VH-VL binders against a6qqv9r220to316. Designs and how they scored, part 18

Target 1, 97 residues: a6qqv9r220to316
Amino acid sequence: DCRICAFLLRKKRFGQWAKQLTVIKEDQLLCYKSSKDRQPHLRLALDVCSVIYVPKDSRHKRHELRFAQGATEVLVLALQSREQAEEWLKVIREVSK
Below, E stands for the ipSAE of ESMFold2; O stands for the ipSAE of OpenDDE; V2 stands for 0.75 times the mean of E and O plus 0.25 times the DockQ between their complexes.

## First folded at step 8 (VH-VL; framework fv_roledumab)

Design d4 (at its last look DockQ between E and O 0.89; V2 from the best seeds 0.84)
Fold by ESMFold2, look of step 8:
Structure d4 (fold): chain C 97 residues (1-97), chain A 118 residues (1-118), chain B 107 residues (1-107)
Amino acid sequence: as target 1 above (97 residues)
Amino acid sequence: QVQLVESGGGVVQPGRSLRLSCTASGFTFSSYYMHWVRQAPAKGLEWVATISYDGSEKQYADSVKGRFTFSRDNSQDTLYLQLNSLRPEDTAVYYCARDDYWGYFDYWGQGTMVTVSS
Amino acid sequence: AIRMTQSPSSFSASTGDRVTITCRASQGISSYVAWYQQKSGKAPKFLIYAASELQSGVPSRFSGSGSGTDFTLTINSLQSEDFATYYCQQYWDYPLTFGQGTRVEIT
């Protein structure tokens, strides 16, 4: 019953990444280590976040969605393409009102 | 200028061991997942093993689980694959391959041949 | 394990032909498919990720499409250097798996 799901890269410390099942359900974004895990490693309420899309280009290696609470960046996700990033951004806007 | 060079292949009898190495250059080795993929003579590609950027997570194909051990030395930009209890069906060219976290292989070495026969 | 089935297993073509290779997954894998080219005696060469995204330096005559379970690699106006074996590979989940390969041969 989720609005959208895919395996995305979640940014870790020191520029490292983890491929995680990322799901938007109701007004929350959830990250799971695998499709078999019942408990998420991350739960983020989208109604208190702003999100910005940073496309891949000569300066940026990856298509990224960057989530902030105020001035603090709280989550960075990498996506495979601009199309995927725009699809996810649309869903995020819809649920965060 | 990404380069991956495998070594350590050879001809061995069944039940013996080999240790394969892969040396990397031209990129930040400790930022990438690395894999071994093999190809039996005149056959297709078979994924063998994966290791995370820091070596903390490893995955093995069922055909090699319990017999092969994958490790990495990030200070020397080198991968190791310990091949134990070798069988004739392990005969293949073994490639190391680079993965930018997604699970596909953007750079490959030229391979090292392992032959297991009497 | 997610099985990847390619068709045809081999294919004869001439330069200038349009070649289509298909790959079917045993379950839905979204667009998590890569394609590789391998010439005899050489390592595989990476062509496509995300079912349709061309790697830098890959000629534009190569294209990929598909989502879910059915995927295609298309070579428009086949060139002499394109005679090779092509593999699809899923990266949705472990174990990572390849199709059995499609050999594109010169007529």
Scores: ipSAE 0.772, ipTM 0.925, lowest interface PAE 1.0, mean pLDDT 93
Fold by OpenDDE, look of step 8:
Structure d4 (fold): chain C 97 residues (1-97), chain A 118 residues (1-118), chain B 107 residues (1-107)
Amino acid sequence: as target 1 above (97 residues)
Amino acid sequence: QVQLVESGGGVVQPGRSLRLSCTASGFTFSSYYMHWVRQAPAKGLEWVATISYDGSEKQYADSVKGRFTFSRDNSQDTLYLQLNSLRPEDTAVYYCARDDYWGYFDYWGQGTMVTVSS
Amino acid sequence: AIRMTQSPSSFSASTGDRVTITCRASQGISSYVAWYQQKSGKAPKFLIYAASELQSGVPSRFSGSGSGTDFTLTINSLQSEDFATYYCQQYWDYPLTFGQGTRVEIT
């Protein structure tokens, strides 16, 4: 059923982030505003997205996964650690095959 | 340099009210959730309340729900905690703290002491 | 609410000692744990997040580990400035909760 699940940060405007329950199920990424929500407020088809990992460094305060459809960035998630980012990236690549 | 400075603490009788303030500097205030955390004398830390960027969302500990009101003025880089119907068990140092988006507290003020006693 | 049970409540140690503090969550919270140091009369200081990520500026002698329900803060070689009270905190969900604290005293 669920491949991976965690609270991640979703990038918002003005440099803000929103902590959200994030789930990968089948080939979709789902975001829930609350752990109590039964319906996700965001669905992203991973098979049509390219994903890149941007590690935390002197220029980036957070480990990020950036999702794009074509040339358009559609989602940016922040992870707590490099290990978590790599774990998610691995799952994303697997379900996007 | 991030700085948080609390004020408004004092000594009051049970049932009375106080209004705490926290003035922030050194960062974009409106881009962060903020918290109040309190610590009773010789006791541990207790989360009190959280407020979102624009104050549209607030969460309170059960121990203060219905009595405390969290607000913020982003034009003044200031937080407010309205303490109503104060009880002796509310006696504590009240800290304002910044949320680094995950729910932990990366920066703290030095706190302001609230004493509730008859 | 998620309870964070911290152990021990207090203990004595000497400079150079390896110090270990444990925190147990009442339910699985992955790695969503932070650790703080509080010196007497001072505000808490942020040390660790994500159970094992060291905050910038924190000495490398501090480390954190654990996932799920059991978490540990370790001070590899205790320094004189490390005598303080330490707190774990979960940020898996609201209400945010702390362990009851561990006071590290000088022998």
Scores: ipSAE 0.880, ipTM 0.956, lowest interface PAE 0.5, mean pLDDT 96
ESMFold2 (binder alone), look of step 8: mean pLDDT 94; pTM 0.961

Design d5 (at its last look DockQ between E and O 0.86; V2 from the best seeds 0.83)
Fold by ESMFold2, look of step 8:
Structure d5 (fold): chain C 97 residues (1-97), chain A 118 residues (1-118), chain B 107 residues (1-107)
Amino acid sequence: as target 1 above (97 residues)
Amino acid sequence: QVQLVESGGGVVQPGRSLRLSCTASGFTFSSYYMHWVRQAPAKGLEWVATISYDGSNKQYADSVKGRFTFSRDNSQDTLYLQLNSLRPEDTAVYYCARDDYWGYFDYWGQGTMVTVSS
Amino acid sequence: AIRMTQSPSSFSASTGDRVTITCRASQGISSYVAWYQQKSGKAPKFLIYAASELQSGVPSRFSGSGSGTDFTLTINSLQSEDFATYYCQQYWDYPYTFGQGTRVEIT
């Protein structure tokens, strides 16, 4: 049971991307390689992260949510649209008191 | 501009093999997922196979699993689809298509015709 | 596999008409729908992603809507170059699947 889930793009090393099932459950964000995997490949506690939204525009190819712990960027997700990005951001902020 | 050019189609008898190629230009080939999509005469579109940007993940439609093999050569910007044990229902125009990771196909080649007839 | 059921199968229209094509998924797929146009003898042309996001260069008379299981492609004022077959496609999960197509023909 999750608060929100969708297949999003997760930024990989060397600037590549992977489409992963991304789930927010309780106060954590989880990424699974496929809908069939039972173990996440990433688990991120949202209450210790800051998140910013970088919208797609003439200079940016993708709508992105960028997660940091302190000064260190720990995760970048790409979303299909501003609407989806804003929906996800709302949920992230609700669980990050 | 983005170009995708398929080749290798032809007329063959059932049980035989063909190798299709797709040559890409106008974009960074190694940054994209690539697909084969086919269309039987006067019929709709059927996704056939996907290959990840580095070739490490491949997915096939159930109708072709075990018979078709998808590969890519990122040094030559070329895709290959090996079609083995061909059946009459494999008769179709075969398109290669580009995917920016999401699973939709933003650019298509003009297709190559495969006819399997006894 | 996620089935995509498209309706109608064909549609006769005149220039200036509003054309509406529907596509129904056999399960929830959020907004993970693309639409394509295919003219006879040619490759499909990409129109819409994310159910409603218009690809660059696609005329604004085309629009898409829907989320979940029910999706619509609308052509607001049909032009002569719009007579073609239209396909929806889901990209939620493998295997990726298309609707059976809707042929928009001249009356």
Scores: ipSAE 0.763, ipTM 0.924, lowest interface PAE 1.0, mean pLDDT 93
Fold by OpenDDE, look of step 8:
Structure d5 (fold): chain C 97 residues (1-97), chain A 118 residues (1-118), chain B 107 residues (1-107)
Amino acid sequence: as target 1 above (97 residues)
Amino acid sequence: QVQLVESGGGVVQPGRSLRLSCTASGFTFSSYYMHWVRQAPAKGLEWVATISYDGSNKQYADSVKGRFTFSRDNSQDTLYLQLNSLRPEDTAVYYCARDDYWGYFDYWGQGTMVTVSS
Amino acid sequence: AIRMTQSPSSFSASTGDRVTITCRASQGISSYVAWYQQKSGKAPKFLIYAASELQSGVPSRFSGSGSGTDFTLTINSLQSEDFATYYCQQYWDYPYTFGQGTRVEIT
């Protein structure tokens, strides 16, 4: 069962972003290219990731969740609002315990 | 400043074809999804089509699927909408619009009028 | 397709009035709603995204609210330049769809 689901932006090259159906299921974060895809193109084990929230401000155009494994950033997601970011952070913390 | 300029509209008979263009400036064109949205006279807005950064992914409204073809030339900062098998109900002002990654349209062109009539 | 039912279709108001326009989605779409303003003979203008986030440069008298299926655009103290047609739009999923529009006219 899905804990949380939404379309989020995944950071790409050259300042581009890709709108992705993003799902947290069990302890994994899954990204789908479209809502019709049956298989995610990205799987991330949340229990081995650290997550940092970077709020939108004068330097950052978007609210971001940055995922790292060790010292390596492996994923950057953008969210529409602070509230949405907080919702996702809450779920991430719960499943990564 | 972001600017979008549509062209190619005109009056055509049903069944004919027309090619619309949209020239973009003021931003990195290839870094944005783009859209066409149309508006029939005295009617509301209707999403027509979306094209990804490099044109590898395209989405069309059911009302135009199979008849319209969306393309882009990133070297010329230009969008194209090929309108085939035109119908009277395709009569509308056609706007090109920029996608700020989420699926809303943050910038619009002035529109170009397409009239399909016998 | 997700239907966006906008209401009312039109109404008259005076400068200084508090104006409210509603949009109902046929299914839950979280906050993936944008609002536009269109003046006669002009292209639409982007106002609000994420249901409640005001686009840069848009006057603060404009505000949006809602989540799930019910959304509202509010103009606090209508100005003369605000008489126009307003549209909601969902960008939860394709096909993207608009409300039918609300024309705000002068009393």
Scores: ipSAE 0.870, ipTM 0.954, lowest interface PAE 0.5, mean pLDDT 96
ESMFold2 (binder alone), look of step 8: mean pLDDT 94; pTM 0.956

Design d6 (at its last look DockQ between E and O 0.87; V2 from the best seeds 0.84)
Fold by OpenDDE, look of step 8:
Structure d6 (fold): chain C 97 residues (1-97), chain A 118 residues (1-118), chain B 107 residues (1-107)
Amino acid sequence: as target 1 above (97 residues)
Amino acid sequence: QVQLVESGGGVVQPGRSLRLSCTASGFTFSSYYMHWVRQAPAKGLEWVATISYDGSNKQYADSVKGRFTFSRDNSQDTLYLQLNSLRPEDTAVYYCARDDYWGYFDYWGQGTMVTVSS
Amino acid sequence: AIRMTQSPSSFSASTGDRVTITCRASQGISSYVAWYQQKSGKAPKFLIYAAKELQSGVPSRFSGSGSGTDFTLTINSLQSEDFATYYCQQYWDYPLTFGQGTRVEIT
């Protein structure tokens, strides 16, 4: 009963990214290290997060969704396209109401 | 600029071993997954193996699993593919390629030819 | 493994032609498809990712489309330098797999 799912990149240290199965279920964002994993390694309550879209441009190599709790950035996801980012952002906004 | 240079190819008999190398430059090597992709003469492209940033995770095509070993030395910006128990069907140009994090190959080396024949 | 069935295997075209190459995945893979160009005796060149995103430096006459199982590479107004073999590739899941290739040759 997921609202949306896709392989996205999760930002790591040293400019690295990890390809993760990412799912929005209910009001939570879940990240799985593998599509075969039954348990997510990351759970994020979207109702307490602010999310901003940072589009790919001359300064940014990737389309990003940045998640923050208060003033703290807790997650950065990269998406393959503007369309995908907008799709995810739409769902996030809907479940965060 | 990103550059990948393969070496180590040659002609060997079936059952023999060969070690390929790929030297990377122009980017932070340790920040990328890397791949080997091969192409038999007049044939298409075949993914061979993938290695993670620090080599802790490796994946192989079924056709080479148990025979090939993928490794990397991040201090030397170098990839290695150990080819054991070589078969005639392993004859191909072997390319090293960079992964732009998604599983596609954004940069390729020029390739090194491996010929396995009696 | 996810099979990528590419068609046609080869065809002849002329400069200025609109060229279309198709690739069908054996299962739904969203937009996780890349396209490559390979000229004779050379390494493949990365063209497109995410089914339709053009890699930097690739001419705008190249375009990709599709989602799910059916994907298309289009060359609008074929140029002399475009005669080559093209490959689709899925990166939805391992093992990573390529289409068998499409050779675009000059008439």
Scores: ipSAE 0.885, ipTM 0.956, lowest interface PAE 0.5, mean pLDDT 96
Fold by ESMFold2, look of step 8:
Parts: sequence; structure tokens; C-alpha cells
Structure d6 (fold): chain C 97 residues (1-97), chain A 118 residues (1-118), chain B 107 residues (1-107)
Amino acid sequence: as target 1 above (97 residues)
Amino acid sequence: QVQLVESGGGVVQPGRSLRLSCTASGFTFSSYYMHWVRQAPAKGLEWVATISYDGSNKQYADSVKGRFTFSRDNSQDTLYLQLNSLRPEDTAVYYCARDDYWGYFDYWGQGTMVTVSS
Amino acid sequence: AIRMTQSPSSFSASTGDRVTITCRASQGISSYVAWYQQKSGKAPKFLIYAAKELQSGVPSRFSGSGSGTDFTLTINSLQSEDFATYYCQQYWDYPLTFGQGTRVEIT
């Protein structure tokens, strides 16, 4: 059914975040407010996005995946660890081929 | 330095009310989820309530729903927990705790003791 | 609610021992587990998030492992300051829940 899912942080305005159920299904990334919602708050087609991993370090508080369409950043997700970020990045790249 | 300081605990009779406060310093208070976690004497930890960074979302343990009200004042970096209709089983040390959105508690206050007895 | 069951409830140990504490979730929770240390009369101290990630300033003798339902906290070469009660906590879903605690005490 889905390729991967976890609760990740979705970046909001003004340095805020929201913990959302994030799912990759086929070529789509979906964010849900809760596991009980049938309709996503966000739907992204991964084949038209580029993704950059920015690791947590002394300059960066969080492991982040940053999604862009062209020069426009359209989504930032935070992950708990490098391992989780690399797992998600692998799936994103496989789906967007 | 991150500091959380609880106050307002005391000894009260069943059915009465108390208001707990938690004053925060050393971090951007309005950017964090905050929680209350309690511990009955010689017992384990029990999550009580959560409040989102702006106060727009709140969650309560079933044991306190309808009796406790969690609020925050981001202009004063202060949390409030209104404890109504107190019962003996509410007797505990109450901790406020900071959460960087994930649901785990990276900083804790010293706790304030609430004793409910006749 | 997701039940977290710790084992053992208490454990007698000597300085230098390797201590292993387990925590089992009543359902799969991925790696959404934190660990805390609590000394008598004090607030809990945060040790580990994401099952295996040590918080800054936590000694390297502490380690965490596990995914899914089974999680372990290990203390290699127990020190005198490590005698305390340890709690696991899941943060996959509300209500947030703790294990019942494991007391590590001196033989």
C-alpha cells in the first residue's frame, strides 16, 4: 500500500512546525493531520520536485529534507536522525525516477 | 540557560481547586509545545496534558479531561494548569516539561507537590 | 493507549557492571522512544530520543537500541551516579505513555 510512513515535522511560518503523518504512496508525498484523516493537508507529486538533505550539525538544529519546484521551496520536513533522513531520501529518489 | 519553575502546589480537600503555574526562561517560549507530567508518591510518571506553541491545540489524559484546563501566556512566558474537582488520586508532584514538537521532554521543572486529602 | 512494559522492575548491580533494561510497546511505534533517568527526589533527566540518539552531555556508556516494539537501554560499566530509576516513553501517539520504571540499585 504505502512505500514508507512516519510522523515527521512539517515546517510552518515563523519558525514553527507541525507533527504530521507523512506517507509516500506511488509518486505522491502526503501529509495528514492525524492517522484518522482520510484527506491529506498536503499532496506533492515527487516527480516534479527536487530534494536536498541538510543534516543537523553545529549550524543546523534539525535534519531536514527541503523540496523545491524550480527555485521555489515548497516543503521542508524535519526528521529525527540521519538514518531516518537517508531512508526517506532513498525512497523519494526511487519514486521520482 | 533553560529553566522551568513550577509553583502553586499545596494541600487541599477533595472537590476543591488549585492553579499551578510554570515560569519559563532561557529559550523562545512561544516556539515550543509544553506539557504537564505528574508522579504520584512512590509511583511512575503519567502524562497529564499538552498545549501547542500558540495554545490553539490541547490534549488531556482521560483521567483529567473536563476537570483540568491548560493555558499559556506567551507574553509572560508562563503556563497555567487549573485543577478543578480534585480527587485523592490527583495527589502527585506536577512537572512542567518542554517539547521540541516530537512528543518527548527535553527539559523538566523541579515539580510542585499537590496533596488531595481529607 | 500504547502500553509500555519495562523489565526488570528492579535490578541490583555493582559499579562496573553492564546493565540492560528492556521496554516493550503494545504495538509498533517505529523508533519513537525516549529514555529518562530519575534520582530520588529529583526531576527526570532526558537521556535518549529516537530509540538510540544520545542527548548532548549524556555519557557514552549509555546506549539505546530497538525498533518496532522492543527497545533496550544499556549502561556499560555502571558508575556510582547511575544508580537511579529509568523510564522509557513512547511518543508515537497520544496519550503519551511511560513504562512503569526500572530501579537500578546497589548490591
Scores: ipSAE 0.783, ipTM 0.930, lowest interface PAE 1.0, mean pLDDT 93
ESMFold2 (binder alone), look of step 8: mean pLDDT 94; pTM 0.960

## First folded at step 9 (VH-VL; framework fv_roledumab)

Design f1 (at its last look DockQ between E and O 0.84; V2 from the best seeds 0.83)
Fold by ESMFold2, look of step 9:
Structure f1 (fold): chain C 97 residues (1-97), chain A 118 residues (1-118), chain B 107 residues (1-107)
Amino acid sequence: as target 1 above (97 residues)
Amino acid sequence: QVQLVESGGGVVQPGRSLRLSCTASGFTFSSYYMHWVRQAPAKGLEWVATISYDGSEKQYADSVKGRFTFSRDNSQDTLYLQLNSLRPEDTAVYYCARDDYWGYFDYWGQGTMVTVSS
Amino acid sequence: AIRMTQSPSSFSASTGDRVTITCRASQGISSYVAWYQQKSGKAPKFLIYAAKELQSGVPSRFSGSGSGTDFTLTINSLQSEDFATYYCQQYWDYPLTFGQGTRVEIT
């Protein structure tokens, strides 16, 4: 049913992170606190967001996908690798056309 | 540099209690998940417990649930593991380990030995 | 719990050999595998995360591969300091679990 899913880190208040089951279904990105929860903690319509990939390097600790609506950043996800980030970015771009 | 130093191990009789400590330095302690991992003599590694960066979430291996209690004091950069109702099968080197949220252990302490013997 | 099974349990090798260690998960875990090296009397040393990503400072002769259920650690040209026990570890779900270890011994 879902197009892609993995446990990613969701950026929280004050620079903390939470490992959450993150899925893309249709044009929605959903985050669940655990695989047992029926209700997402976050639901984001991808067709109204722009997304950029900020790779890990000497200045950046993590591979990040940063989602914005206009000038407002609405979600930051951390991924384990460039490969994972590119895989997720491809799916996001396909569903947000 | 990142350092983790365990202490509080020793030889105790079955049914007794012991309290392990882990002191952290060289990193922002309150930004990391922390774990205890143990290794029985000449055996493999066994995850024991996890605590979230603020102590609000904890996980325990089934073999220790109800007997072990994990806590942290972020003002002192210190972890504690209370080992109650100790059994011979709890005999192991106990390591504290750092986790950058993902569930793998990028830095380990040197370990402290717990021996449970009559 | 997700069981991690390593193969072989031990083997003997010489300096310069190509060493391959496998790890199999009892269910799909994507790429959520780490590898550790442990020398006698020492704490484990972190080598690899995300199945194939080398931690900073790990020699390039180490590599990881795999996804899903089958994972491999390879040492391209074994060095004298590489004789140790190697563990895989899954971090897909709790409880976090390790393989039983693979001892790499000198011939």
Scores: ipSAE 0.777, ipTM 0.929, lowest interface PAE 1.0, mean pLDDT 93
Fold by OpenDDE, look of step 9:
Structure f1 (fold): chain C 97 residues (1-97), chain A 118 residues (1-118), chain B 107 residues (1-107)
Amino acid sequence: as target 1 above (97 residues)
Amino acid sequence: QVQLVESGGGVVQPGRSLRLSCTASGFTFSSYYMHWVRQAPAKGLEWVATISYDGSEKQYADSVKGRFTFSRDNSQDTLYLQLNSLRPEDTAVYYCARDDYWGYFDYWGQGTMVTVSS
Amino acid sequence: AIRMTQSPSSFSASTGDRVTITCRASQGISSYVAWYQQKSGKAPKFLIYAAKELQSGVPSRFSGSGSGTDFTLTINSLQSEDFATYYCQQYWDYPLTFGQGTRVEIT
């Protein structure tokens, strides 16, 4: 009963990324370390987040969705393609309203 | 530029051991998962093992579990694959490869040949 | 393990030809497929990721398509330097697995 799910990269420290099963359920974004995990590693309330899409270009190696609460960036996800990013962005906007 | 250089290959008898090395340069080594992929003569590609950033997590193909050990030294930008209890079917060119975080291999070394024969 | 069934195993083609290689996954893996080119005696070269995203520096005559279980690598107009063996690979889950390979030979 999730709106959307996929393996995405979650930005970590020191330029590292973690591949995680990412799910949007209701108005929450959930990240799982693996598809076998029953509990999410990360929960994010989307209704209090602003999200921007940063496309891959000469300066950015990956398509990214950046989540902020107020002025603080709280999550950065990388997606495989522009289409995937737009799909996720659409869902995020729908559940955030 | 990204470079990966394998070494340590050779000819050994079954049951013997061999240690492969892969030296990386041109990128922040500790920021990437790394892999070994092998290719038997005139055969296809076979994933062998994966190691996480700091070596705390490792994945092995079933065909090598319990016999091969993957490790890394981030201070030396070097990967190691300890090949124990070698079998003829382990004969292959062994490549080290970089993971661009998704699980595909964006850069490969030139490979080092391991031959296991009586 | 997810099995990647690649076809054909080999075929002959001429320069200028449109070449198509297919790869079928044993289960749905969305777009988590990569393609590689390997020339004789050389290491594989990374070509495509996310089923259809062309790696930087790869000629535009290469393209990928597909999602779910069926994937295709296409070379729009085969060049002399394209005669090689090509491999698909899934990175949906471990163990990481490759297709059997497709050898593209010159007619």
Scores: ipSAE 0.885, ipTM 0.957, lowest interface PAE 0.5, mean pLDDT 96
ESMFold2 (binder alone), look of step 9: mean pLDDT 94; pTM 0.961

Design f2 (at its last look DockQ between E and O 0.86; V2 from the best seeds 0.85)
Fold by OpenDDE, look of step 9:
Parts: sequence; C-alpha cells; structure tokens
Structure f2 (fold): chain C 97 residues (1-97), chain A 118 residues (1-118), chain B 107 residues (1-107)
Amino acid sequence: as target 1 above (97 residues)
Amino acid sequence: QVQLVESGGGVVQPGRSLRLSCTASGFTFSSYYMHWVRQAPAKGLEWVATISYDGSEKQYADSVKGRFTFSRDNSQDTLYLQLNSLRPEDTAVYYCARDDYWGYFDYWGQGTMVTVSS
Amino acid sequence: AIRMTQSPSSFSASTGDRVTITCRASQGISSYVAWYQQKSGKAPKFLIYAAKELQSGVPSRFSGSGSGTDFTLTINSLQSEDFATYYCQQYWSYPLTFGQGTRVEIT
C-alpha cells in the first residue's frame, strides 16, 4: 500500500551512505535497513518537510533529495537517476499537500 | 586516483590456506564497502565477499562460507581475505573491488592469482 | 539467489556494427543492474549502473536499457577497442550475481 518504494541511499556521517529500502506511505517517508525488516528504521513526516532536488553535476556526485524541517536538514537521499529523483519528488509533493 | 592492489596469490595444495591482501589508495577507505570478486580461468565473474565500512558486517557467497574470512584494517587501508580449506574450484584470479554504496563495483584491482592443485 | 542469464555467450562482429547484449534476471530487480567490460588478461571495467546510467569517462557509444527483468547493453558503433567480454550484474540483493558473460569477438 505504498505510493512508491525503492532502494535508495541515505546519507550518513563522514561521507558514507547506506542503501535502504525507502517507502512513501500516506504522508510519511519510511526507511528500512533491510527488505526483510517489518519496522522502519526511520520515519519522516513529509508534510512538515521541504524537499529540494539537487541534480548530479560536476559538483555533486549523486542525484539527491534533501529534506529539511525549517532551516534544519534532516535527511538526504541519493537516487540512481534524474528520472527516479523526479518520480520521487512528484510523489513527495503530492502527499505533502 | 583510486587504486586497489591485490597481493598474496600463489600455488597451494588442496586443504591449505592462503591470505590475500588488497591495499587501497586515492580515496577515504573507511567510507566504502569493499568486495572480493573472483574469476576462474576462462570463466565468468563470481562475487565472493563483502565487508562493511568498519568490518562489522560481512557477506559471503555460499561457495566460500565457513572457509573464507574477510577483514579490513582501516588504519592501513588494507583488505584481507583469509582462504582456508582451499579446493581446486577456488582456483581463480581474486579481485578486490570498491562498492559505490549501491552494490556494484566501480573500481577494481588488477587481481591476484590463486591456484589450488594437488 | 537472483540468476542473471546473459545472451549470447559469444558472437563475432565488425567495427562499425551495432551490437546488443541482453541480460535477464530471474526476478524483478527494477533498474539495479550494472555492466562491465573485461579485456583479456585485465580486470573488469565499470561501464554502466542503474541499467542505463553511463559511468563517467565511458564512450557515449555505450548505452544501457531495461527495467524489471530484461536488460540490454548496446554498443552503437563497435570500435576496435570494444572487443572484449561483457558482464551484467545485479545489485538488488545479496548474493550479488553476474551474468555468465558475453564475448564479443572480431570477425
């Protein structure tokens, strides 16, 4: 019953990334450490987040969606392609209305 | 530039052990998962093992589970693959490879040959 | 384990040819497929990720397509340096698996 799901990279400390099953369900973004996990490792209320798409370019190695609550960045996801990023961004905007 | 250099290959008899090393340079070693991939003579590529950033998580192919041990020393930017109970079917060029976080291998070493024969 | 069935195993082609290599996954893996080139006696070279994203530095004559279970590597105009063995690889789940390879030989 998810709107969209995929394995995405979640930005960690020290320039590391974690590959996680990421799901948007209702108005929440959920991250699972494994596809076998029944409980999400991370829950994010999308209605209180602003999301910015940062495309891959000469300065950015990955396509990213950056989530902020107010002035604080709370999540950075990396996607495999521009197309995927746009797809996710669309869904996020739809559920955040 | 990213560089991976394998060493430790050689010729051994079945049942013997061998320890492979891979020295990394040109990137923040501790920020990447690393892999071993092997290739038997005139055969295809076979994933062998994966190790997480700090070595706390390891994955092994079923073909090597219980016999091979993957480890890393981040202070030395070095990977290790301990090959125990070697079998003729373990004969292969062993490559170390870097994971670009998704599970594919964006950089490879030149490989080191392991030959197991009686 | 997810099986990657690559075809053909080998074929001959000439410079300038358009060549196509296919890889079929035993289950749906979205776009989590990479392609590699391996020349004789050398380590594999990373070409494509996410089924269709070209790695930096790889010539534009290489392209990838597909999603789900069927994937394709295409070389639009084969060059002399392209004669090699190519491998697909899935990174949807562990164990990571490769196709058996496709050897592109010169006619």
Scores: ipSAE 0.896, ipTM 0.959, lowest interface PAE 0.5, mean pLDDT 96
Fold by ESMFold2, look of step 9:
Structure f2 (fold): chain C 97 residues (1-97), chain A 118 residues (1-118), chain B 107 residues (1-107)
Amino acid sequence: as target 1 above (97 residues)
Amino acid sequence: QVQLVESGGGVVQPGRSLRLSCTASGFTFSSYYMHWVRQAPAKGLEWVATISYDGSEKQYADSVKGRFTFSRDNSQDTLYLQLNSLRPEDTAVYYCARDDYWGYFDYWGQGTMVTVSS
Amino acid sequence: AIRMTQSPSSFSASTGDRVTITCRASQGISSYVAWYQQKSGKAPKFLIYAAKELQSGVPSRFSGSGSGTDFTLTINSLQSEDFATYYCQQYWSYPLTFGQGTRVEIT
């Protein structure tokens, strides 16, 4: 029932990143430290999040998906390309309905 | 702008040690993963080792595990690779390379030559 | 470890030719492939990431394609400065691995 998965960058404190296996399963987004971990380091219910896509351009270093619950940003993911970002955004919006 | 400069290569006998250095400039060194990649004469590229931006995580190729030690000094923008128990098959040009977290190498140094022979 | 198999090992070409280099992964790696150019006596130069995304400053005659296990680097109109050895590299998982290289030689 894994709708989509890839290694994406998860934003950490102090402007650092971690490459993590990121999976959408059912209505949840899960981040794993490695592909062999059985327990996620992050679990996020997508039906209570809003998400925006901030594309890479002359002002932005990375393609980013930014997730918020209410007014609080709870997760930022970086993706390798616009195509990958659009693919992930489509899946996120499908499971949030 | 971005510059990586390796040093410390040389000719040594099998079983000896060398310490390689890589000095970085033109970017925020402490925000990047760094790697060593080597190339034996007239051969292809072989990844050797990785170190995370803060040095807390390290990975080594099986061919060098237990013999090589990778470290970084973020206050000096410098990488170190300690090469112990050197073997003739370690003979190569050693490159340091920059990685923006993904695992590919967007900038490379010029390399430093390590020759292990009797 | 993920094996990257490049083909051909070498071939001869003339300026103006279209050159195609193939790289095959031993398992699915999505689009987690980079390509490098290396001229004799020099460090490798980064060309492509994410299988098809050109690094800034790389001429548009270079293109990449593929996903899964099969990847291709194409040079549409070979220039004299393009005679070099080309490497693919996967970054899906550790250990990071390169193809064995493809030498593009002048006829």
Scores: ipSAE 0.802, ipTM 0.934, lowest interface PAE 0.9, mean pLDDT 93
ESMFold2 (binder alone), look of step 9: mean pLDDT 94; pTM 0.959

